# VH-VL binders against q0atu2, part 113

Target 1, 119 residues: q0atu2
Amino acid sequence: MLDKKARIRTSREYRNVFEKGKRLSGRFLIIYYVENALDNNRFGFITNKKIGMAVIRNRIKRQLRAIVREYQGQVKNKHDIVLVARAGIGKSSFEGMEKDYIAIMKKAGLFARNANKID
Key: E = the ipSAE of ESMFold2; O = the ipSAE of OpenDDE; V2 = 0.75 times the mean of E and O plus 0.25 times the DockQ between their complexes.

## First folded at step 6 (VH-VL)

Design k56 (framework fv_daclizumab; at its last look DockQ between E and O 0.19; V2 from the best seeds 0.00; counts 0 for: pae E 9.3 > 2, placed apart)
Fold by ESMFold2-Fast, scan of step 6:
Formats: C-alpha cells, sequence, structure tokens
Structure k56 (fold): chain C 119 residues (1-119), chain A 119 residues (1-119), chain B 106 residues (1-106)
C-alpha cells in the first residue's frame, strides 16, 4: 500500500536511521526517526523472530503498513521513520497497534496538527 | 559459546590515557553492537557508548563525549575504548557488553578491566 | 536524560522469602531490562522487555509494570539470589540504570 518512494529499502538506509536518529518507545512499537534531505517521508518496518512465527510477523507487517498509510497525511514531511515491532505486539489487536502508533508519533512531535484536534 | 575477553588491569597517572580491549568470539562480530559501561568502586552502572562494528558508527553518552573514544577492528574481532586526560574520578571497572542493534539489552559481558588513576 | 530510581536501596531477606524490588522512571517508558550482579563479577541479564525471562534464568524471577513503575519479583529467595539488582531503560539515549538494590542476608 505504500509507494516505493515512501519505503526504506536497503539495510544501509535502516542503519543510518538507527544510528543517527532519535528513539522513542511505545507499548508495542519503537520508532527511530531522522530528518531526510528528500521531498517526502520514508517508512521502514522491522519484525524480528522474538515476535513469533513468519505468519504472525507477516500479519503484523501488513497491519503496520495499513496504519502508517492511513495516517500518512498527519506526519511532518522530510523524515525517515523506522517502526520496530516489540515481542508483545503479536498479542495486540489492530486497534491497539493503531493507538500505540498515534501516541508515539505525537510524543515524537512528528504529527503536523495539534494533538487535541487529531484526537 | 559467546565470550568477551578484556585486557588486564591498568594503573595510570593523572593526565595520561589508557586503551582497553575487548576480544569477541563465538558469534558474528559485525551482527551486534559493542557497548561500554563503567562502575566506580561501590557505585552503580554508567553507560559510556557503543560502536557498530560493521559501520564504525559510534554513539556516546554526552558526559563521556570528550573522554572516551570507541573503535573496532573487524580483522581481530576486537573492540577498544580509549580514555584520555585521566582523573581520579575515572577510577572504575570498565565493561564491554554485547547488545542487539534494536534492543540494547546486554546478554553477554566482558569480565571487566579495573583502571586505577592515582598519583 | 531519563532517571531510573530503585526502591529500596537495600533490603534484608531470608531464604524462602518473597522479594519485591521497584524501579521508577522520571518519564513514561515502555519495557526495560533487569540485571543481577554478584561481588567481583559482571552483571547478568535476568529479564528483558520488562517481563520476558532470559534463557537459563530460574522461573522464580519475574518482571512486571508499565509507564513509570516497574517491579522485579523473586517468589522464593534462594541462597544464590543474594546480589545487587539493576534496572535499565532503553526508551532513549543515553541508556541509564537505576542505582541498584542490594539484597542481603537478614
Amino acid sequence: as target 1 above (119 residues)
Amino acid sequence: QVQLVQSGAEVKKPGSSVKVSCKASGYTFTSYYMHWVRQAPGQGLEWIGYINPSTGYTRYNQKFKDKATITADESTNTAYMELSSLRSEDTAVYYCARGDEWYPEFDYWGQGTLVTVSS
Amino acid sequence: DIQMTQSPSTLSASVGDRVTITCSASSSISYMHWYQQKPGKAPKLLIYDASSLESGVPARFSGSGSGTEFTLTISSLQPDDFATYYCQQYNSYPLTFGQGTKVEVK
């Protein structure tokens, strides 16, 4: 669902975000984020083996992409953002992941609109 | 078997520098970050910084920015930490510790290197 | 920086006791780690991500909590458990530890 231009694709690009970026942890998600020199935002997704089986990890990845796409218009331009799923995410609902995403993006100051109006 | 083996104890004069080594074995050296943590006598743990051995990228605790320099040599699977302009307050046991790049939990630690600064 | 404060700083306990150690963060965090350290040795990872038991760690150890308050519990204290325990946050850099809680023989 995200265009190719909106995706972080290479391991080198992921490493850059982790090493130079800011970090913020939520209940089910960790985000790493840096300003980029592009004209758009890029998103990356990491689901490692401690989450569970490949079927679960693939479901989580699809759900996170859907959440990111839904709120794409709220995100401040020119950022590379990596979402790292935590072990407990496999037990969460779609709504739980969505609420966590919104909360951490607001805390990071990455949503363009006032928090009260976004709610 | 994962092992981190550190260099031996050092006794140094104020104003000098010291370089501590940490040799890794039993895993792929470039797949994990190497962190450094100190513990002054009778005190708690204090994080100094890390290096990504695959890129050479380093991150430091601001308190140690001008004190510590962390490096890594992939050919020997060895990480190093150099402390400059030593003061009596730098007397501590210095540990290297392996951490996942996304989750900085320290699952394996070196045995520690005692650095004593006295005149 | 996020400050981690442990309570109590020291506690005296007997074998078989239930021991509870608390860790408070200066701002809301998600998941943290607990370590055990014995005199003259490096720390050992006990609990990662607030509640997950590290491989090889006895089941009497457990972790819980969220937000600003986290707890490490030892359900039935054994002789090997007399040690200092540290919490660590990984919500943001720099990584920070609590000041430690020493569990000593009553």
Scores: ipSAE 0.232, ipTM 0.779, lowest interface PAE 4.3, mean pLDDT 89
Fold by OpenDDE, look of step 7:
Structure k56 (fold): chain C 119 residues (1-119), chain A 119 residues (1-119), chain B 106 residues (1-106)
Amino acid sequence: as target 1 above (119 residues)
Amino acid sequence: QVQLVQSGAEVKKPGSSVKVSCKASGYTFTSYYMHWVRQAPGQGLEWIGYINPSTGYTRYNQKFKDKATITADESTNTAYMELSSLRSEDTAVYYCARGDEWYPEFDYWGQGTLVTVSS
Amino acid sequence: DIQMTQSPSTLSASVGDRVTITCSASSSISYMHWYQQKPGKAPKLLIYDASSLESGVPARFSGSGSGTEFTLTISSLQPDDFATYYCQQYNSYPLTFGQGTKVEVK
């Protein structure tokens, strides 16, 4: 589990990212990201009912958290980033999710220079 | 059970203004964006803009930025769209449509409001 | 703006026919939605995210495609399916629709 300090937790924080941030779409994920005034990154996760039943949504959320945690140290600091799971993600593999995450984060330019494990 | 009920048809003169309402029920009003879409007679669909009823944040199609003003009243679960400086070209059926939370697909629509602009 | 072009604009078919409608985007997009509209009624969501069937929509409807080319297919046209169909993209704002495809009785 991500540290509390690294999590977007309030509706207001989510809305700020969605309304003021940039948006990029991947195969399974949409990311919204905006610079914050902190010294750390915060991550949020959105899974809606179109993905499937609650058990599926929770599984997807756990998987996305695992992916984010794996690459957390390689992401540029001072960003709020929300991962929005699209309906198709319910049928994707973990590897597929990870690949999509890496691709979309690269496209967003959110990985730090000389970051490892991003190829 | 989700319903969007719009105000009745309007007949207006050129240069006047009109305000169309859309009352939502059957769901948490502030959890979804409310979009507006117009359809001129015999024509296709045009996206006008949306509002986040929770924050009042709006986004407009540039084509309608100076034409439409979208507002929402959380206390009454009602979204509004005001059209100003009406011209004959503004004659159309105007729809409100619910967008899934942070997803711009429209799963529920109002019945539409015909606005006729004629001398 | 991303332009959406549907083909054909009008399609005449009979009950039981397999019907295919195409939607071409002016640039590559991730997701496409399809709507059905009948005269005097609001549009109805059929397919979202290119291939996901909206709840309550008959299984004879399906969607496919990626990049710039998308298709809506009705495997066996039913009397209730004569209507106008629209594609819609949300890859970027402003959101845009295709010009529509009217499916009418042959």
Scores: ipSAE 0.061, ipTM 0.756, lowest interface PAE 3.7, mean pLDDT 91
Fold by ESMFold2, look of step 7:
Structure k56 (fold): chain C 119 residues (1-119), chain A 119 residues (1-119), chain B 106 residues (1-106)
Amino acid sequence: as target 1 above (119 residues)
Amino acid sequence: QVQLVQSGAEVKKPGSSVKVSCKASGYTFTSYYMHWVRQAPGQGLEWIGYINPSTGYTRYNQKFKDKATITADESTNTAYMELSSLRSEDTAVYYCARGDEWYPEFDYWGQGTLVTVSS
Amino acid sequence: DIQMTQSPSTLSASVGDRVTITCSASSSISYMHWYQQKPGKAPKLLIYDASSLESGVPARFSGSGSGTEFTLTISSLQPDDFATYYCQQYNSYPLTFGQGTKVEVK
């Protein structure tokens, strides 16, 4: 799991990213992101009620956290990043979510240029 | 089947108050925010505010912060909006609408309550 | 407050026409919706997140745009489509709507 300091935890923190951040949409995910004043990145996860029942939403959220943890060392520092699951994510695989995350993060310019190639 | 049923039309004198109700059914009431939107005759839509029924937290458009009071009763799945110190310019159709903090798309609306303020 | 300005305010069209409605934001936004409203009825969500079609909405409706300019398109107008259309931003509070575009029979 992600370190507690690397997680967006409060409604106010989520609202700041929503209100001030940039947005990019992928096939299964939307990211919102904004620079923060911290020394670290923070990640948040939202699953829309339209995706399905709570057990499905919780599984998706857990999978997204695992993906973020795998690639967190490649992300440019000092960003608050919220991943929002799109309604169609319920029919995706873990690998599909992972590919979508990588593509979005590259498009957003959030992977460090000297990081290992993730393709 | 999600349904929002509002109280009936009201005719009020200037200076009085009115309390409009919005009863929700077909979903978990505390899992969504309830928003209020007004539409004056021949005019467009104007957002008034919302309540989070699970916490009681409210947010208001600054224009309405001294006019409207939004509440919710979890035991009856009902949201309320009270308008105080009514004036003729408060004449409008008032809608409740279901939304989310992160996804404030209003996917279900009440039928509207006409509030008429006349001497 | 983010102001949303729709163009045109009124549009006369015939069945079968391609109809285009624009919505301009006073500052750059990423997040907006389109609603349809018929007289005496509540608004109905058509398009969420600028381009995603709400369930049950006919495929002739589409949305596009980013930044400050957004477009709702009806590819072939049907009799059921004569209505007023509103855009709405959710980038920041207060949530704001455009002033509306009435699509009426030519």
Scores: ipSAE 0.007, ipTM 0.604, lowest interface PAE 9.3, mean pLDDT 86
ESMFold2 (binder alone), look of step 7: mean pLDDT 93; pTM 0.942

Design k57 (framework fv_daclizumab)
Fold by ESMFold2-Fast, scan of step 6:
Structure k57 (fold): chain C 119 residues (1-119), chain A 119 residues (1-119), chain B 106 residues (1-106)
Amino acid sequence: as target 1 above (119 residues)
Amino acid sequence: QVQLVQSGAEVKKPGSSVKVSCKASGYTFTSYYMHWVRQAPGQGLEWIGYINPSTGYTRYNQKFKDKATITADESTNTAYMELSSLRSEDTAVYYCARGDEWYSEFDYWGQGTLVTVSS
Amino acid sequence: DIQMTQSPSTLSASVGDRVTITCSASSSISYMHWYQQKPGKAPKLLIYDASSLESGVPARFSGSGSGTEFTLTISSLQPDDFATYYCQQYNSYPLTFGQGTKVEVK
């Protein structure tokens, strides 16, 4: 579960990340990210109809939030990060999504060195 | 099947107003944004704005802020766009188009409504 | 506003030709959509997210690109493909389209 302060909540905040942020794509995920003026990181999650039916989209959002929560201690502070699920993510395993997330966060330089997993 | 059916062609005098309708069927009306796009004869596409039918929230292209009013009626699954203070430059085919909340991909379009402004 | 500029504005081609259309954004964009419009008809979504084929669109259509430069390719032009093509960005409001590229008979 991510705290309210760790979630991107408004359409304006999402659009700020899209307009000003950098983009990196992985196998199942795309991230958009920008440094914020806050003392914490905020995360957003986007799944569209191309992913599948509502039950699949809800499962994916829940799994992505769990992955983000598990690794939140490793993410460099002061970033707004939006995770966008790509078409095909519905066929991925939890482990597949987790590996993809770790790979793209490392490539983006957003993981702090020697940080521990939350869980 | 998904269909967007628009009202018929209109011929209007300069300074008058016109209200175009777009009746949606084949999907949950409140699950998608309804956008409006115009095309002057022989010209390209120009985005006017959208409405979120579930909340009534609207966003307009600044150029159309004082000209266009977009509304939706959930009970009839119908979106409307009213144009005020018509000029000859407003002569165009006006389309409604269904878009996803974040991707704004227009996967279904109405057939278009020709609005002709002439004296 | 992000300006989308297409090149060329008009293209003359023959059936069987490989056709490429370019779309340039005035600022870096993650990705965009392509539409096809035939005379007297509404536009039709062709490619979404720069490179994904919309359901029902023939495999001869493909999209590529990133940043500010995007390309739509038709590998072997068919009679049904003579139309005007539009690119669209969705990264910021207002949503904007390119001016269009008309693919006409040579």
Scores: ipSAE 0.006, ipTM 0.572, lowest interface PAE 11.8, mean pLDDT 85

Design k58 (framework fv_daclizumab)
Fold by ESMFold2-Fast, scan of step 6:
Structure k58 (fold): chain C 119 residues (1-119), chain A 119 residues (1-119), chain B 106 residues (1-106)
Amino acid sequence: as target 1 above (119 residues)
Amino acid sequence: QVQLVQSGAEVKKPGSSVKVSCKASGYTFTSYYMHWVRQAPGQGLEWIGYINPSTGYTRYNQKFKDKATITADESTNTAYMELSSLRSEDTAVYYCARGDEFWSDFDYWGQGTLVTVSS
Amino acid sequence: DIQMTQSPSTLSASVGDRVTITCSASSSISYMHWYQQKPGKAPKLLIYDASSLESGVPARFSGSGSGTEFTLTISSLQPDDFATYYCQQYNSYPLTFGQGTKVEVK
């Protein structure tokens, strides 16, 4: 689970990311992202009815949060990032989602080894 | 069961305005965007804009931003579109359509409202 | 704005035929949907996200494609399939539709 300060919570905050942000598409994921004025990254997660019933959507959200948490140290600081699950994600393995996340974050230029290290 | 029911046909004079309604039922009104699409006689589909009923946020196709005003009333689960300064070129069937906020997949449509602009 | 161009604009076919409709985007896109519209009716969602079949839509309909070229295929045309078909992109605003492909009886 991500710390509360690292989560996008309100419709207004989501709207800001969609309106001002850039968009990149992966195989199972879409990301929207924008630089923020905070000292940390914030993540949002969207799964819609097209993915499946609430049980499936909640499972996907939990798996995506776990992936984001695992790779948090590789994400460049000061960004609001929303992950939108595509309909086909329900057929993906956990490893497939993880691989897609890494690929799209690298393509966006948001991913670097030890990006937040302070000397 | 999801239903979108629109107001009846309108015949208007050039220079007047018209307000079309779209009453939603069978789902949580604030969980989906409401889009408006028009179709001139014998022509294709043209996207006008949307409203997020939860926030009141609207987005317009640049072509229509001085022509159309989209609003929503959460208390009655009704979306509205007002067209101003009507011209003969505005003669069309106007549809409301429910869309997911990220997918814009129009899974349910109103029956359409014919607006005829004639002298 | 992303322009969506369909080919052909009109197609004459017989029941049992395999029908293919193409949609070309003016720039590379990842996201698009297909709709069916019958005279006097609102459009109906057929395929979402390029290749996913909407619930209740017959299995003879399928979608494929990526980048700038997308196709809708009807494997064995039925009488109920004579209609106009539209593609729509949702890669960026404004949302845009193709001009439509009318499938009519031969």
Scores: ipSAE 0.006, ipTM 0.577, lowest interface PAE 12.3, mean pLDDT 86

Design k59 (framework fv_daclizumab)
Fold by ESMFold2-Fast, scan of step 6:
Structure k59 (fold): chain C 119 residues (1-119), chain A 119 residues (1-119), chain B 106 residues (1-106)
Amino acid sequence: as target 1 above (119 residues)
Amino acid sequence: QVQLVQSGAEVKKPGSSVKVSCKASGYTFTSYYMHWVRQAPGQGLEWIGYINPSTGYTRYNQKFKDKATITADESTNTAYMELSSLRSEDTAVYYCARGDEWFPDFDYWGQGTLVTVSS
Amino acid sequence: DIQMTQSPSTLSASVGDRVTITCSASSSISYMHWYQQKPGKAPKLLIYDASSLESGVPARFSGSGSGTEFTLTISSLQPDDFATYYCQQYNSYPLTFGQGTKVEVK
């Protein structure tokens, strides 16, 4: 669902975000984020085996990509952001994941203001 | 054990200012927003605003934009709210409460600070 | 601003009674919380996200509702439950509370 340019693609790029990035935890999500030099945002997604079987992990990964895509216009440019799904996310609804994403991005100071829209 | 401990009661003259403190302990101060809520005698609850201690970003209820200034000191885990140009209608108990911008479920509150404005 | 209106403003009840408090939003909302406040004390979170019971809150409390109408129910009122109850929306800023419902002894 995200453009190729908006995805973190290599192990080195993931490692850079984990080593140098700031960490913020939500209910179902953890984000690691660092400013980049590219003038566009890039996103990475990690769903580990504690979440469940491959079918469940792949569903969650697709849902998270869809959420990120819908809100990418509100994200401040020049950041590499990795979303790590926490244990228990498999029991969350799509709406629950979306709310957690919005809340954590706002706490990180990565979202543009939108006073009248929580969704 | 999460605790929010507020400064003591204040009696102020009209036109003066007051600064109320809220000291947090038992959690990572920068992981939650600090909100301020007031309650006039015999009245309901009224949201004033919040601060994100990690960034210093503040949001105010428009009613209080020229009245309240919210700040935070990460080194002491303390949030502050200053009220300017006090009037009798500012007489209220002022509470701090932890929450976040998108999920402001105030699970912990300070004990409240009574600010009395009288001649 | 979203206005939250509670009904009734005051109700008299006896221990053992089933008590229902209603909260009406001026526009459709998806997100709200309920708080309990006893005289001289700070409010206490009771129900979050309309229907989820906060940790440590007795099971006799429950929340329900959607859109513009939400309810807090106490299935069997206990002496410790005589208090004022507030709803709060978090659908949009500014955050707003209902005017409160005082549950007093009959």
Scores: ipSAE 0.006, ipTM 0.553, lowest interface PAE 14.2, mean pLDDT 85

Design k6 (framework fv_daclizumab; at its last look DockQ between E and O 0.75; V2 from the best seeds 0.00; counts 0 for: pae E 7.2 > 2)
Fold by ESMFold2, look of step 7:
Structure k6 (fold): chain C 119 residues (1-119), chain A 119 residues (1-119), chain B 106 residues (1-106)
Amino acid sequence: as target 1 above (119 residues)
Amino acid sequence: QVQLVQSGAEVKKPGSSVKVSCKASGYTFTSYYMHWVRQAPGQGLEWIGYINPSTGYTRYNQKFKDKATITADESTNTAYMELSSLRSEDTAVYYCARGDEWYSDFDYWGQGTLVTVSS
Amino acid sequence: DIQMTQSPSTLSASVGDRVTITCSASSSISYMHWYQQKPGKAPKLLIYDASYLESGVPARFSGSGSGTEFTLTISSLQPDDFATYYCQQYNDYPLTFGQGTKVEVK
C-alpha cells in the first residue's frame, strides 16, 4: 500500500512522534504528528486490543493505510504522522474513517490547500 | 494482579516539601504511563501530570508545573511525586493511577496518600 | 482547557430507581470516560470511550452521547451504587474531570 520509505517502522520512531509531536483527536482516530528531517512523509498505524481480535485490528489497519494512500499527495511533506484507532472505530464504515481522517488532517493544517468551487 | 501501593499519610508544615511514592506490581512497569491525580477535601478530581517510565518523559498540567516533580525508578518499579513549597491549599489526597499511553483510561489506582499541610 | 460540567451535582434516589447523570463538555470531544468513587476509596473506571463497559462492571451501567453531551445511566439502582460519579475527557491535555455527581440515599 504505502512505499517502504513512507512508513514509520521502529518503536523508537513511533515514540519520537508521541513524545515530541502534537496530538489531535477525532471521532474514530487520534493523529500524532511532528516535522521530520527527511524529504518525505512517513505514516504509522496503531490499533488497541480493545478494538477487537487481531483479525479485526488488521482489517482496520489495512483500511486506514488505503485511506492514507488515497490522500498522500495532498499531505505537506516532511512530517511523521501516526494514526491511532480508537476503540469505537469498529462501529464506523470505511467512509466514516475517511471523513474523520480528512477532518483531522485539515484541522492539523497538514493538507495542502485544495481548490473549491464555492470558496 | 495489578497493584499500586502508595506511601503513608503525611503531615507537613507550610513551606516544606513532601515526596509521595507509588510502587507498582503485577505488570511490566515500563509498559504504562503513571499519572498523578489529586482530590482536595470535599472536592473533585484534578489531573497533575504523568511520566512515561520507559523514557523518563513527563507532562504536567500547567497549574502544577512549578509545584510537582514526577519521577520514576524502574529498578524498584516505583513512581514518585514531590510537592514543593507546600501551602494549606495543597492539603489533599494524592492518587497514582496507571494509564494506557494512548487513551488515559485509568484502570488501576493507588489507595491514595493524604497530605495535610498545617502549622 | 476543556471544561466538563456534570448535572445534577447531587441526586437523591432509592434502590430500584433509574438514574441518569449528564456531562457537558465546553467544546466538542470524542474521548471521555466515567468513574465511580465510593466514600474512602480510590475512583474506579466504569465506562471508557463514552459507551464501553470496563471489565467486571455490572450490566445495569450504560453510557451514551457524543459531541458535547454525554450520559451515564444506572437502569436499576443497587445499594452498591451510592457513590460519586465523575466524567473525564481525554481529547486534549490537560486531562480534566467533571466536578462530580453524588448519588445518595433518599
Scores: ipSAE 0.049, ipTM 0.720, lowest interface PAE 7.2, mean pLDDT 88
Fold by OpenDDE, look of step 7:
Structure k6 (fold): chain C 119 residues (1-119), chain A 119 residues (1-119), chain B 106 residues (1-106)
Amino acid sequence: as target 1 above (119 residues)
Amino acid sequence: QVQLVQSGAEVKKPGSSVKVSCKASGYTFTSYYMHWVRQAPGQGLEWIGYINPSTGYTRYNQKFKDKATITADESTNTAYMELSSLRSEDTAVYYCARGDEWYSDFDYWGQGTLVTVSS
Amino acid sequence: DIQMTQSPSTLSASVGDRVTITCSASSSISYMHWYQQKPGKAPKLLIYDASYLESGVPARFSGSGSGTEFTLTISSLQPDDFATYYCQQYNDYPLTFGQGTKVEVK
């Protein structure tokens, strides 16, 4: 699980990312990201009813947290990043989600130059 | 049970302004963006802009940046769109539409407000 | 701006026909939404995110596509389906719609 300081927790924090941040869409994910004034990154996760029932939403959120945690140390610092699950994510594999995350984060230029877990 | 009820038809002279209202019910007003879309007679749909009723944050189509002003009153669950310096080309049916924050799909629409601009 | 072009602009069909409407984007986009509009009425959401049926929409409606090409299909046209259909992209602002496809009685 992500450390508390690495989590976007308040509605205000989420809103700031959505309103002031940039947005990029992948196959299964939409990411919103904006620079913050902190010494660490914060991650948020959105799973809405479009992706399925509560059981599915919870599973997807758990999987996304796992993916983010895996690559957390390779993300450029001082960013707030929100992952929004797209409707099709409920039918995706974990590997597919991971691949999409990596692709979209690369496209956003959010991985550090010395990142070693990405192709 | 979600409903968007717009104000009645308007007939205006060139150079004047008009303010259309959209009252929302059946859902949490601040949980969705309120979009405005216009449709000129016999034409397609044009996105004007949206407002986040919870913060007042707005985003406009550049085409309508100097034409439309979108506001919202949380206390009355009502969104507004004011059109200024009306011209004959502004004659159209104007719709408010509830939009998901992430997908911008308009799942509920107002009944539309015809604004006719004629000398 | 992302331009959305629908084909055809007008389509004449009979009840029971299979109807296909295409929407082409000027650049590669994620998915899009489809709406149905009848005269004097507001548009109605049919399909969201390219292929997902909005609640209450008959199963004869379906959507597919990716990149720059998307399609809306009505497997067996019903009397209630004669209307104008619009695609809409949400990949980038400003949000834009196709010019519409009018499905009329043959």
Scores: ipSAE 0.658, ipTM 0.902, lowest interface PAE 1.1, mean pLDDT 94
Fold by ESMFold2-Fast, scan of step 6:
Structure k6 (fold): chain C 119 residues (1-119), chain A 119 residues (1-119), chain B 106 residues (1-106)
Amino acid sequence: as target 1 above (119 residues)
Amino acid sequence: QVQLVQSGAEVKKPGSSVKVSCKASGYTFTSYYMHWVRQAPGQGLEWIGYINPSTGYTRYNQKFKDKATITADESTNTAYMELSSLRSEDTAVYYCARGDEWYSDFDYWGQGTLVTVSS
Amino acid sequence: DIQMTQSPSTLSASVGDRVTITCSASSSISYMHWYQQKPGKAPKLLIYDASYLESGVPARFSGSGSGTEFTLTISSLQPDDFATYYCQQYNDYPLTFGQGTKVEVK
């Protein structure tokens, strides 16, 4: 679903975001983010073992990619952003994850004000 | 079995430095961050900083940025914390603790190293 | 920095009692853990991410809370539970702990 150009794919790229980036915590998500030297945004997704079994982690990962894809046009350009799912996310609704994503991205200053997408 | 084994107690004079070691075994050393936490006698816990042994990247509590130096040696699976310009207020038990990079949940701790600063 | 304040600082309890310890954050947080420390020993992780029981920890321990107020509950105190308990936030750096709550024999 998310274009390859917009995905963080190597362990080195993930480590750069974790170590040099800023961290912001939401209810179900933690984001790490740093400005990149590219002309586009890239997203990474981490579903840690604490979330649960592989089937749950894979479902969460797919849902987070769908959310990111839907709102990608509202994200300030030239950032690498990693979404880390918390243990409790497996019991949340899709709407709960979406609301948390919007809230945390706005708090990080990565969304333009008044850029909320209408359902 | 996961173990973190720290070096023995130290007695130091004001103005000197101390270097505490923490040898890890029973897990992949580079897969977890190593944090350092201190506890003054009869008091609470204070976070000093961490190192990512895989990259050598360190993050410090601002209070310790010019005082503590955290390093790691992958060849011996050992993390180190050096504390400089010691004062009596640095008298404390110093712990190493492994943490997940997302959660900083300290699931294994070293036994602690008592550093006493006296004249 | 986020300050974590625990209440009470000390409590006296008997085996079989229900014990409640509170941790208050200076700003709204989502992310915190609870630790147990016995005299002369390193702390031990009890509850991670506010409400999840660490592997090997007895079911009498539970955690709850959100925003600025978090609670650790021991439903029926056992002799092994007399210890000092610490909360820790991992919402922001620097990581910070509460001052501790000592649970001692009445």
Scores: ipSAE 0.325, ipTM 0.813, lowest interface PAE 3.8, mean pLDDT 89
ESMFold2 (binder alone), look of step 7: mean pLDDT 93; pTM 0.953

